# Ledger of designs, part 34: VH-VL binders against q3z8e7

Target 1, 156 residues: q3z8e7
Amino acid sequence: MVEKIPMTASGYKKLEDELSTLKVKRIDVIEEMRLAAMDKDMRENAPYHAAKEQRGQIEGRIKEIEHELKYADVSEYTDTNTSKVNMGSTVKLRDPKNGECCTYTLVSPKEIEPLKGKISASSPIGKAVFNRNKGEQIEIEVPSGTLQYIIEDISF
Short names: E, the ipSAE of ESMFold2; O, the ipSAE of OpenDDE; V2, 0.75 times the mean of E and O plus 0.25 times the DockQ between their complexes.

## First folded at step 24 (VH-VL; framework fv_denrakibart)

Design Y3 (at its last look DockQ between E and O 0.01; V2 from the best seeds 0.00; counts 0 for: pae E 11.7 > 2, placed apart)
Fold by OpenDDE, look of step 24:
Parts: C-alpha cells; sequence; structure tokens
Structure Y3 (fold): chain C 156 residues (1-156), chain A 122 residues (1-122), chain B 113 residues (1-113)
C-alpha cells in the first residue's frame, strides 16, 4: 500500500500547474525532435539527441508529479479554520522581550522554502506552534538557550 | 551578460583564405547552437549555417554548403567562419548569432555579435 | 525551403502613426498541436546587428516597447508599430524557424514620412 503524500491545497495546485506546463513543453520538445529528425543522419544529429534527452527528463518529471497528485492527501488542509495552527497555516510569532515579529507558513516537506518562511511542521518552530492557539506562548530550543514567542496571529 | 564578440574587419583579395571568429561569453557556450548570417552591402539577412559547439555538429544552408566552413573551439567558447578562396561576391557583413533555446537546432536568434565586415577586392 | 516574402519592401509613415509590415511564408509555420507559430521578427538599425523583437509570432522579447506587436498564424504574419517613433527607423525582417534551413524575409525598410 502506497503511503499518502500530505500537501497543502496551494501545493497541490502548483503541481497541477507544473504538470500542465510540462505537458505543453513535452509537445514542443517532440516537435523539436521531429524537426531535428529531418536530418538524414540521425546518429550525428545532436539536436535530436538533445531533444530526446530533454523529453526523457520532462516525462520523468511528469510521472513524478502524477504520482504525487494521485497519492496526495490534501483533505486535512482544506477549509481549515484559523483557530489553531495546522498544515497550511501562516503564523505570526512575536518575541515578548523585544516585540519583534516573524511569520512562518507550515507546509509539506516538498514545499519547504526557508527563505520565504515556509517551514515543515516537523521543524523546531513547526513542532512548537503546531496545534496551538492564538495568544499562546511557545518555546523553541536553540543552542544558545530557549527562545520564547507568542502566537500573535494565525491565518490560512 | 550574454555577449558575442566578433573579430575585426578584413580586407582581402580574391583567392585569399580567411577565418573570422566569434567568441561567446555569459552563457553555457556548448549548450546553444551558434549561427552565421551574411548581409551583403545594402541587402537582407541570409542564414548561412549553424554549429553545435558541444560536438561540432554543423548545418549549412544549401546556398553556402561547400562555400564556407563553420567550426568551433569550445575550449575557448569561439565559433569560426572560414573561406578557402575568397571571391569578390563574398564582400559582406557577417554576423554570428546565438540560438535562444538550448540543445535544439531550431530556434530564433536572441543575441548577435557586432558583425565582421569582409571586403574582397582586387 | 520555406520562402519568406515581406510586403511592402519599403514603408514611409508619419511620426505617431501606425506602421504595418506583412510577412508571408510559402508553407505554414504553425504547429497545430502546440498552436505555436515558429516566426520571429527582427529590427536592424543602420550600422547595427539585428535585434530580436518578436518570437512565436506574437511574443515580445524582453525590453521591446509595447508599441511593437506581432500577429498572424499559419502563413500570414504582421508586425505592427502602433505609433511610429523616430528611433523606429530601421529595416525589419521576419524569420521562420519551423524547418531547416532557417530563412529570412527580404526585409522592409521603415522610414519617417
Amino acid sequence: as target 1 above (156 residues)
Amino acid sequence: EVQLVQSGAEVKKPGESLKISCKGSGYSFTDYWIGWVRQMPGKGLEWMGIIYPRDSDTRYSPSFQGQVTISADKSISTAYLQWSSLKASDTAMYYCAKHKFRFTEYSYFDYWGQGTLVTVSS
Amino acid sequence: DIVMTQSPDSLAVSLGERATINCKSSQSVLYSSRDKNYLAWYQQKPGQPPKLLIYWASKRESGVPDRFSGSGSGTDFTLTISSLQAEDVAVYYCQQYYSYPYTFGQGTKVEIK
């Protein structure tokens, strides 16, 4: 039995969009192959071989995406309220000491983008905020000690 | 930044040989076909041929097949166009140009060299 | 070979007026399944190399002003300059990259009336 792949609705949509784009690109590459194949010597036809390789890469990615979409688990992350931090939630954390705020979005492992504040629920921050309510104080263990934050806002 | 820098203007006599160059920079030279385009004085653009630097796969226009030789040295990201014996009718501006899309030989030219003027006169 | 024929050979247009250049291919350059036309337009000013304006018949290259537009499909294509500027004085070329060998139109010289 294949394990379900958790992802956000946004992530699912991104995969659909990518799939659509790749399918179009595949058509283009196939046409490139056709044009390249007009050469009489296929063995020495670098464009053909290059296009063929690209087709293979595209097809490989398409299969991967189709697999992910087929086994995607998005049900838990759709129509979620903002009462508690969950997958797909964006949380604003405030440092009670200095008043500084940070914003993070909990995403699936495939959607992680640290530079954009997209973090895994299994990350230290993710674990600390998951299933917490607005107004709660959380603690994050770091090498320098324990950081304290207040969940100031939750959005989805 | 993508750049194609061509060798300087040439003044030659009929019967002489000539090899002009086009050096690419700012992109993966081996991954893009590079072409040569002729423009005779006061005339239009003529597609001469293209080369894939990675393996030196070369395609010529039928009009230029056997008339010129297109080559490349990928170690120095340079493409060449050469004549074994110039004719007065070879007098023209010659441009090198880069294909936009990787790998494939079918594309339009997104970047062009500054051109090399070749003058052949007795 | 696919022959590209432009019309007119020369065009004089007043500043601020519309300039229209046509390009006809001897064979269709449309890939129906992709719905893409393998047609490009270039601008060449005196003493300069050609500059890419349009690709895929209607897509503007980065940095190209909005007044330039490409249209058409199959065998008939048009480059339009909605409002001719002084800096637009040049020779314009269409080019197909649908099949080997690539071929250019003969060019259209655009001047200010």
Scores: ipSAE 0.023, ipTM 0.566, lowest interface PAE 7.6, mean pLDDT 88
Fold by ESMFold2, look of step 24:
Structure Y3 (fold): chain C 156 residues (1-156), chain A 122 residues (1-122), chain B 113 residues (1-113)
Amino acid sequence: as target 1 above (156 residues)
Amino acid sequence: EVQLVQSGAEVKKPGESLKISCKGSGYSFTDYWIGWVRQMPGKGLEWMGIIYPRDSDTRYSPSFQGQVTISADKSISTAYLQWSSLKASDTAMYYCAKHKFRFTEYSYFDYWGQGTLVTVSS
Amino acid sequence: DIVMTQSPDSLAVSLGERATINCKSSQSVLYSSRDKNYLAWYQQKPGQPPKLLIYWASKRESGVPDRFSGSGSGTDFTLTISSLQAEDVAVYYCQQYYSYPYTFGQGTKVEIK
């Protein structure tokens, strides 16, 4: 069994942000190597070797972060009480039976756009998710029965 | 071995500036929030604030917001607590401490520094 | 701010007997959807920094003797030392980490006799 890495949603986001930054920096370092390599005397090219060393460190950190994100265990740790679904929240719902996901944003009545997933807190989906936490299972009553979803993610 | 080593005791006069340090070793310094806790003489513990050294994201207790500056230099695995103008009421023991869990700001402290006694008297 | 109130302020207990320390929070520190109480206990011996004993209200930190146990939920918590040892003379603090600022209780001094 693969060891999980405990973290909060906030911690997960910090790793995602670092990963994005490193991928940009990697592009810059690869260009530095390319420019340095235009000096055909590669054996005496200190700028090239410095950039190569930096790239190695960046690639190593990227792999470490990708591993940490893949095996993150966010379910054991929570953000503060402000992590509940509120007006303005975007929620990602997962159907536990088939793994399919859908995304909705809670908006004011004047901003409702159902085809874009912008729904009111008084809609069936809105009522079901409001004031709920990430990881909670919710039920939506429809004429054909009860639909069940898990709140996969909450964005603000 | 995880350890947090703080700078030595300080004796200061009111109005002077001061910056005390906390150096972490034996763990990935930039992966954990590190915090500062005040203990006035004969009193209990007060949570002052925390910092995430990787990006310097800093959170203060409302009681200490604007009273102190928390900073970090990740290149030397060191966190700092700083006053621009000390008061006699700043006389206290100051501890740094590390969050238990990696990445998260919502945690408790598992390792503590030895403390830095700051004495401010005229 | 969540106020953490400990009782008693001091406690004298004979060696080998049970010591009981109470901690009450002004608001619940139970995150009910995860069934987690965001409550820790620390021991501070004279002249030393605090040491973590208990987290999530009831889980012992690695290396902490079995005689230390935590219990309670929501707003009411208890630290119990089942058989007091001489080395347990200290001040004990509860702390909530549910909501900023992560406040401590005022401390309970445990003494022998």
Scores: ipSAE 0.000, ipTM 0.534, lowest interface PAE 11.7, mean pLDDT 83
ESMFold2 (binder alone), look of step 24: mean pLDDT 94; pTM 0.951

Design Y4 (at its last look DockQ between E and O 0.03; V2 from the best seeds 0.00; counts 0 for: pae E 17.5 > 2, placed apart)
Fold by ESMFold2, look of step 24:
Structure Y4 (fold): chain C 156 residues (1-156), chain A 122 residues (1-122), chain B 113 residues (1-113)
Amino acid sequence: as target 1 above (156 residues)
Amino acid sequence: EVQLVQSGAEVKKPGESLKISCKGSGYSFTDYWIGWVRQMPGKGLEWMGIIYPRDSDTRYSPSFQGQVTISADKSISTAYLQWSSLKASDTAMYYCAKHKFRFNEHSYFDYWGQGTLVTVSS
Amino acid sequence: DIVMTQSPDSLAVSLGERATINCKSSQSVLYSSRDKNYLAWYQQKPGQPPKLLIYWASKRESGVPDRFSGSGSGTDFTLTISSLQAEDVAVYYCQQYYSYPYTFGQGTKVEIK
């Protein structure tokens, strides 16, 4: 099954509002296509072709939002800054054995870029750091054993 | 009959705010883009921007971005042009005009308002 | 921004003679092919708001006299008044509606000689 998508109540509401707006725009763009077709040569009709492209973008975004809302896991935490790791946080992890550091940013699933340190809250690292404070020791289970890190810093 | 009726002439001092209006009738106001055009005394036409009243989607000329606010109240079929702080150089005739095509942002203007003369002098 | 440049700025033409106004855009306003140029012409008589004359560079708006015609493609456009009448004394503007901002030319004043 599809994994849950963490978000705030504010984030969920923003997606609902965007969806409502897009559904209205979809109706308008479909009518724009109909009206443009009545006044111009279809093969050379720039307004018709532009509207058709816009409709495709709107339909794609609607489907994406509907998926995100369907699998949303809405948290009680605010979208304001806190001392805890949350969505949008950048965390610096220190290996206590050798002092080496690595940095990760918690992002939505569609923004994941592991080679740039952008990970989801559902990844092994993301699960380990989520809702943790600066200075906490965390454990990450990997096939080769258990890795230990200390949350050195949290930023937004 | 399609009509665009603009608010009356205004005489203002620099630094004052102003909001002028354009009321559309005889067509589906919310379904057509409405634009604003400036004409300074003795000068040509300048495209300021357009708005789609249904969702307030707005496009500005770079020359007017941040200088004016274009808005609409679809419940009373009215578009607005607004300044927070007028300058003497804002003295001009201001026209509203509607796009020909329903919904379509790529259009020419088929109906024009009568204009609103704004005079700003110190 | 697409800059629209009209020439001449002003012209005087005898009644019944031909008036020719040129409009040049800084980039092409032709979408897909040469049949769909996103260019309009407006007439503004003294003391009046502008009035649409020509759209798609060459299509005459309903109710506009046959003496008005538009031509050109891409970047170079012409408005022609084949036989100037007294009521044609006005300032004429071209406008592109190809890409934002939908700029106007600076205008061409037409007078009776």
Scores: ipSAE 0.000, ipTM 0.476, lowest interface PAE 17.5, mean pLDDT 84
Fold by OpenDDE, look of step 24:
Structure Y4 (fold): chain C 156 residues (1-156), chain A 122 residues (1-122), chain B 113 residues (1-113)
Amino acid sequence: as target 1 above (156 residues)
Amino acid sequence: EVQLVQSGAEVKKPGESLKISCKGSGYSFTDYWIGWVRQMPGKGLEWMGIIYPRDSDTRYSPSFQGQVTISADKSISTAYLQWSSLKASDTAMYYCAKHKFRFNEHSYFDYWGQGTLVTVSS
Amino acid sequence: DIVMTQSPDSLAVSLGERATINCKSSQSVLYSSRDKNYLAWYQQKPGQPPKLLIYWASKRESGVPDRFSGSGSGTDFTLTISSLQAEDVAVYYCQQYYSYPYTFGQGTKVEIK
């Protein structure tokens, strides 16, 4: 068994945020590589090689973070308000327009089960609800527009 | 569609405080640096500074350091430029502008606000 | 600070003729590791915000007509309008984003002769 890596909920969140950022950065760098490749011979294309190197660095860090997240043992801070959504929390979201409710649980990457409402804190819904209080209204951006939800309940 | 919408024109007197705004939409506001550019009447463009909304990391031109404050409220995708005490010489058009590349401080401005005219006179 | 100097300050060109604007930086804005010149060109028409034309010294922004082109490297750059159109009457600015503070040229006013 691989030993778990102790960390705080906030630490876990920071890693997820960094991961998300890096994944986007990777896309941008790949695009830069593509553009560079169009301009010059591949063998003599300094911009391309530079971008490729950067991509490698980004990918290396991504792997490191994913490893940490995978084996994270997240514990709550003793000073953390238990009334806020945190790792391990189950949240009930209510659509104020139609009254429909959805339930989600924030879990580690290794425990993600979207069909069962187990989602990452770095997911759009996870990001929207993390560190939020019961009764707060949140917004989630989707391709069809912006969804409005109220955090109706928080449980562990 | 990416848009930067700035607050309306301001008419002020010397010594007054002022805070103008720039609201971004159509993109991830927190992921792109946003800058302010001054243009005095009949003059050229002047780079004032930039801010990264995610963590409010701010970089000023030495010419504007201590003269203005650049800030951002990422919760409402808005950047601000403010003066504690306006001078007549602050009369100018002020533009906010978005950096082209995500997460990159070394970038050019691809989208601009419509500008805010600030007039300071006795 | 990197000083950006444009030349000329004003330019009158006949319709359909070539307009050439120069921009010189006091220091190189070429990032050798990436082989990119951190130089942009903007167009500003009266009563409007600046519009991005060129980035990385020679790349045209989307939607910019082909008659606009950027060239140069290091400290010397040129914006060329191959065939001046009436709608091209504006002030043009170069800008370096190589090092803080980012700086603009003083601008070049292009008019129809």
Scores: ipSAE 0.014, ipTM 0.574, lowest interface PAE 8.5, mean pLDDT 89
ESMFold2 (binder alone), look of step 24: mean pLDDT 94; pTM 0.954

Design Y5 (at its last look DockQ between E and O 0.02; V2 from the best seeds 0.00; counts 0 for: pae E 14.4 > 2, placed apart)
Fold by OpenDDE, look of step 26:
Structure Y5 (fold): chain C 156 residues (1-156), chain A 122 residues (1-122), chain B 113 residues (1-113)
Amino acid sequence: as target 1 above (156 residues)
Amino acid sequence: EVQLVQSGAEVKKPGESLKISCKGSGYSFEDYWIGWVRQMPGKGLEWMGIIYPRDEDTRYSPSFQGQVTISADKSISTAYLQWSSLKASDTAMYYCAKHKFRFTEHSYFDYWGQGTLVTVSS
Amino acid sequence: DIVMTQSPDSLAVSLGERATINCKSSQSVLYSSRDKNYLAWYQQKPGQPPKLLIYWASKRESGVPDRFSGSGSGTDFTLTISSLQAEDVAVYYCQQYYSYPYTFGQGTKVEIK
């Protein structure tokens, strides 16, 4: 049994877009192969082999993407007050002590971008906020101690 | 870990047939071209040919075209090199080797078998 | 067929010294569209199968010591061992994979002086 692959809606869309692009590229590469093959000498040379290689790589990636799309687990977001933090959610955390705020987006491991606040749901912050509601206070364990934050806002 | 394990040494007479094997493990066998390289005693390396196990697409060196047959059984991750009729001049070490990257026909080899010594003498 | 010619046939170098092996192809193995040279270098120690050292003329294979480097483009290529070690005693081969058949050089035997 194949496990589902968690990802964000944006991640899913990116895969779809990539797939579309690759399918077009595949056509082009096949044409390149055809052109290269027209030259008998070229059939045994690098240009033809390079095109064939590229075709193989494209096909491999296409299959990979199709697999990911097929088994994707994309979370849906509702903008209701009862919405819980889930995959793809953007969470605004506020420190009740100093009022400072941080914003994080929960993403799949493949989508992690720490500098953009994209963190894994399995990260300490991710685990702390996952399935929580707006207004809840959460605790995050860090080496320096325990940090407390309030979930100020949830968006998708 | 990627491994290529070849069949044992062979001692044959001229005119006899022979089929040696190369079993791959630790990687997706069908996705990588596998090649055969001959090394005559005290001589250099000779590119014989390659096969893509997925569809059994095969390429031969002109020097070996019609002299040997390269085949593969992807179900057991094994490539083969065979002769219908051996000659004394076929005495050599034969290596199987794996292409480094998937789907590419660019025949540079990152992993090699231990070699199969074939001795043909009357 | 593309003929690969190595020079010298044999080389004796003192420990710690630089070893330089040249490889010339009868035709260019540079694919300009990709700016890649379809050339590899192998090391073969006595009683062992060849080992990949360099591919695409200058890309070092994983696990290969830094003292090994490949350079060159087009028809002229060089394998350099910056500081020869005892374990580097071997025969070295260049190989083109630009066109069939993917021919090897005749090999260069590197020994310790």
Scores: ipSAE 0.124, ipTM 0.701, lowest interface PAE 1.5, mean pLDDT 90
Fold by ESMFold2, look of step 24:
Structure Y5 (fold): chain C 156 residues (1-156), chain A 122 residues (1-122), chain B 113 residues (1-113)
Amino acid sequence: as target 1 above (156 residues)
Amino acid sequence: EVQLVQSGAEVKKPGESLKISCKGSGYSFEDYWIGWVRQMPGKGLEWMGIIYPRDEDTRYSPSFQGQVTISADKSISTAYLQWSSLKASDTAMYYCAKHKFRFTEHSYFDYWGQGTLVTVSS
Amino acid sequence: DIVMTQSPDSLAVSLGERATINCKSSQSVLYSSRDKNYLAWYQQKPGQPPKLLIYWASKRESGVPDRFSGSGSGTDFTLTISSLQAEDVAVYYCQQYYSYPYTFGQGTKVEIK
């Protein structure tokens, strides 16, 4: 069985559209590099170096999108079920030993913002909470060992 | 609009090689997985394998692993099924078909070729 | 491999009556976290390639008459033709696409009684 990357139909379409746009931009940037390379003085060829850097960013993003699309599992829209963690859910985790709480929101890979608690379903935290019910105890693997939490609340 | 056109019927002898083709048109050929399905005379459908033409990533049914080669040439929008040494038991109708969903392997077939009848006589 | 078993092997139904075809998988084809069944149905008329009818177990492909419906979940699935027409004489196949290899059922031949 191969890896499945969950996403919505709209998320899949967004990635398709971005991929098409990036492939057009890549062609333009490669031509820009070719034209700039005809400059006699490469030591001060800022246009060439800027285009080279932009190409690297475009190629990297294309690779990411192609991977996600190749293994995509396009699902129906998530329901409003508040008893189970799903894509788009906000989950509150409580450490049973000290009562501390953390809040995370499961988002698509493009929307990941770890410092704001927006994480993917494939992250250690995301995998641990996905499809779990309120009140369940979960384990999260971190470099320092295994942490245990209780799912205190789930919201959409 | 979407079409999969397969090469014509073949009559071969055991031990001969064969390469049959499936040309796709009306869609972005390299972006869709394309597969081969065998149907022996009077029998059901057998999934043989699929290929992603963009990078030629190929998945075989264990029953066909090492028995056939699936390949593609995206520059001419064509997929191939190839035998290095045919057996009489290879006599069957062979269909190509494309996945419905662009890029992803997690799909079923929405368009099918007309079929290529391969007859291997002893 | 996930083995797909259809029943019956052949079915004779009077014109205008309901035809029911069953398909059973040796393992669940339900992705339970998403409530999604990786099951398709195909129709193959004599001398023609297969044609997609149903995907995700219950969703009708564009252009397929509404007398065709799919149901079931997990390991047990049903294709129903609510009012058999002469043009529905064919062999019907289920297919799972949950995991490699994407196996087909052995087929069910539907005839007019």
Scores: ipSAE 0.006, ipTM 0.552, lowest interface PAE 9.9, mean pLDDT 84
ESMFold2 (binder alone), look of step 24: mean pLDDT 94; pTM 0.952
OpenDDE, look of step 24: ipSAE 0.023; ipTM 0.596
ESMFold2, look of step 25: ipSAE 0.000; ipTM 0.534
ESMFold2 (binder alone), look of step 25: mean pLDDT 94; pTM 0.953
OpenDDE, look of step 25: ipSAE 0.017; ipTM 0.585
ESMFold2, look of step 26: ipSAE 0.000; ipTM 0.496
ESMFold2 (binder alone), look of step 26: mean pLDDT 94; pTM 0.952

Design Y6 (at its last look DockQ between E and O 0.01; V2 from the best seeds 0.00; counts 0 for: pae E 16.8 > 2, placed apart)
Fold by OpenDDE, look of step 24:
Structure Y6 (fold): chain C 156 residues (1-156), chain A 122 residues (1-122), chain B 113 residues (1-113)
Amino acid sequence: as target 1 above (156 residues)
Amino acid sequence: EVQLVQSGAEVKKPGESLKISCKGSGYSFTDYWIGWVRQMPGKGLEWMGIIYPRDSDTRYSPSFQGQVTISADKSISTAYLQWSSLKASDTAMYYCAKHKFRFTEWSYFDYWGQGTLVTVSS
Amino acid sequence: DIVMTQSPDSLAVSLGERATINCKSSQSVLYSSRDKNYLAWYQQKPGQPPKLLIYWASKKESGVPDRFSGSGSGTDFTLTISSLQAEDVAVYYCQQYYSYPYTFGQGTKVEIK
């Protein structure tokens, strides 16, 4: 059985865009190699070797991205489906004690951006909210104790 | 507009070889898996296999593995299904179909060819 | 192999009435990590190739009328036509794409009563 790679639609799109960019860059680097090769002996041609190395790096990343896309399990959501927290969901959590709210978006590990509230589904918060419904109360274990939140809203 | 155009109907005898085609247009051919589905007369759909045109990665149903060959020529955006030796039991409609999502091998099909009828009789 | 079994084999429904088709898989097609069911529904009208209706058990393909809906999880799935129209006369197939080979159900013929 083939392993699936969970990711958001946005993450998938980013990979597609990166792939497209890299393919163009590859062409440019190959041209640089060609030009460098015209200047002097290959063994003593630093620009050529630098371009060659860059090509290798680009090709490696292209292969990696293609692999991820090939096995991607993309979450496609419409604005109308906000019943349960899933990959790609944005969740508003409310502290029942003080009324303060926090917003998080569940993303794949490669998409994590803590400063933007993008967290992994495997994180403590992610695990607590995953597959939960709006209005449910969740508990999150932290070193300082147990935090309680209510899922106030789910969006995509 | 996405379109899959298959080759015309075939009438063959048992023992003959056959290669039918499916040409894709209106999308990046190399980026989507293409599948083949058999439908015998008056019967249901049978998943035969899929191919990734970019690198010709191919997956077969056990029931069809060794019985047919799936291939693709990405230079002309065409997928193929071929038999080395046809049998009467190969009489069926054959559909090619495109995967919905780019790059992914998850075989649910959003666009289908019009089908190729293959008749094998003595 | 995962065996897909549909019920009934044939269904006659009056115009404007609800049509319900069931599909059962011999194994779960639920990807538990994401709570997603890898199941699709197709419609095949006479003389035409199949048309994708539903994927991921409940997601409608673009252009599919609102009267079509998919539901279920794990091993039991349902395609519902809330109000049968004349143009809905067709054979409907479920398909799992959870594991190879990605098998189809045997089909359900929907006719007007």
Scores: ipSAE 0.290, ipTM 0.729, lowest interface PAE 1.4, mean pLDDT 90
Fold by ESMFold2, look of step 24:
Structure Y6 (fold): chain C 156 residues (1-156), chain A 122 residues (1-122), chain B 113 residues (1-113)
Amino acid sequence: as target 1 above (156 residues)
Amino acid sequence: EVQLVQSGAEVKKPGESLKISCKGSGYSFTDYWIGWVRQMPGKGLEWMGIIYPRDSDTRYSPSFQGQVTISADKSISTAYLQWSSLKASDTAMYYCAKHKFRFTEWSYFDYWGQGTLVTVSS
Amino acid sequence: DIVMTQSPDSLAVSLGERATINCKSSQSVLYSSRDKNYLAWYQQKPGQPPKLLIYWASKKESGVPDRFSGSGSGTDFTLTISSLQAEDVAVYYCQQYYSYPYTFGQGTKVEIK
């Protein structure tokens, strides 16, 4: 018998948020490894070795969280999908290139907490997702280039 | 060495069900996405979908969604492709293939199975 | 779906001569912030499964002969075999892995003239 992991709805949400953050960080680290690996002098490539170590830590924690979420026994947890992103929506974005998922909640200006994923509808990400459906691909123009995401899930 | 060993050729009639298999060895099976590719006689390659065996996260080509089922049994390192009701147009070679990159769904295929020929005829 | 179109459909090249295969995508497969083209090339010999040759449009897989090279960016890509050998008779496929579904080109058959 597989042992269930009891947790509250808030505990489950906290793990989901950590997972989303780690998956974003994983994408960056994987790309830094790929970029560093293009150098011919790999033996002295400190950025490559640092990224490799960091990736190992990230992958380990992701595996742990995914197991905990899979076997979670959440007291009366309820999750509902919606068709369109609106104010108060929580959106899960997936980067199709690296598998990274991140989660944002559209909030009013008084409630903005960027480090916790609470963003305004006027932010680059907020503008890109507003009024979009689950499954749509979006592009976000930022100073560092173009980011592409797929809206994987919408909830409240 | 990394190996993907598929089940043997199948001869079926229209309307029959079928489940073909792909057993991975020589690597950490649950860490890599496995995909299925169809090749109809004399035709090119068609990407059908992929599965992550650890949690069965599955992604389908729209052309195949609802037409086949991709599944995996991680306890025996095996992925499956299944039809509930075969059609003559399902006659093809079916390959399984492993993603190059660990964990990520964004990858190309580096190792391929030998193929399973499925023949559906009256 | 991103449509991958190869040209030509078939190609006859004299032994030792250069073979050139084009692959065009209906949308860019360049992830511009990382400067990566999400394109791979495969070789399929008769009766065999496909074999990976090239990834990231231009990077050669380990064990692939030096005569194979890939180039291009965005929507236009080329596979070049600089000096065709008898063992290179095969069908060649491009594939994009930028966006689901990860579509293949229709294939280019390369044969000796």
Scores: ipSAE 0.000, ipTM 0.492, lowest interface PAE 14.1, mean pLDDT 82
ESMFold2 (binder alone), look of step 24: mean pLDDT 94; pTM 0.949
ESMFold2, look of step 25: ipSAE 0.000; ipTM 0.481
ESMFold2 (binder alone), look of step 25: mean pLDDT 94; pTM 0.950
OpenDDE, look of step 25: ipSAE 0.006; ipTM 0.582

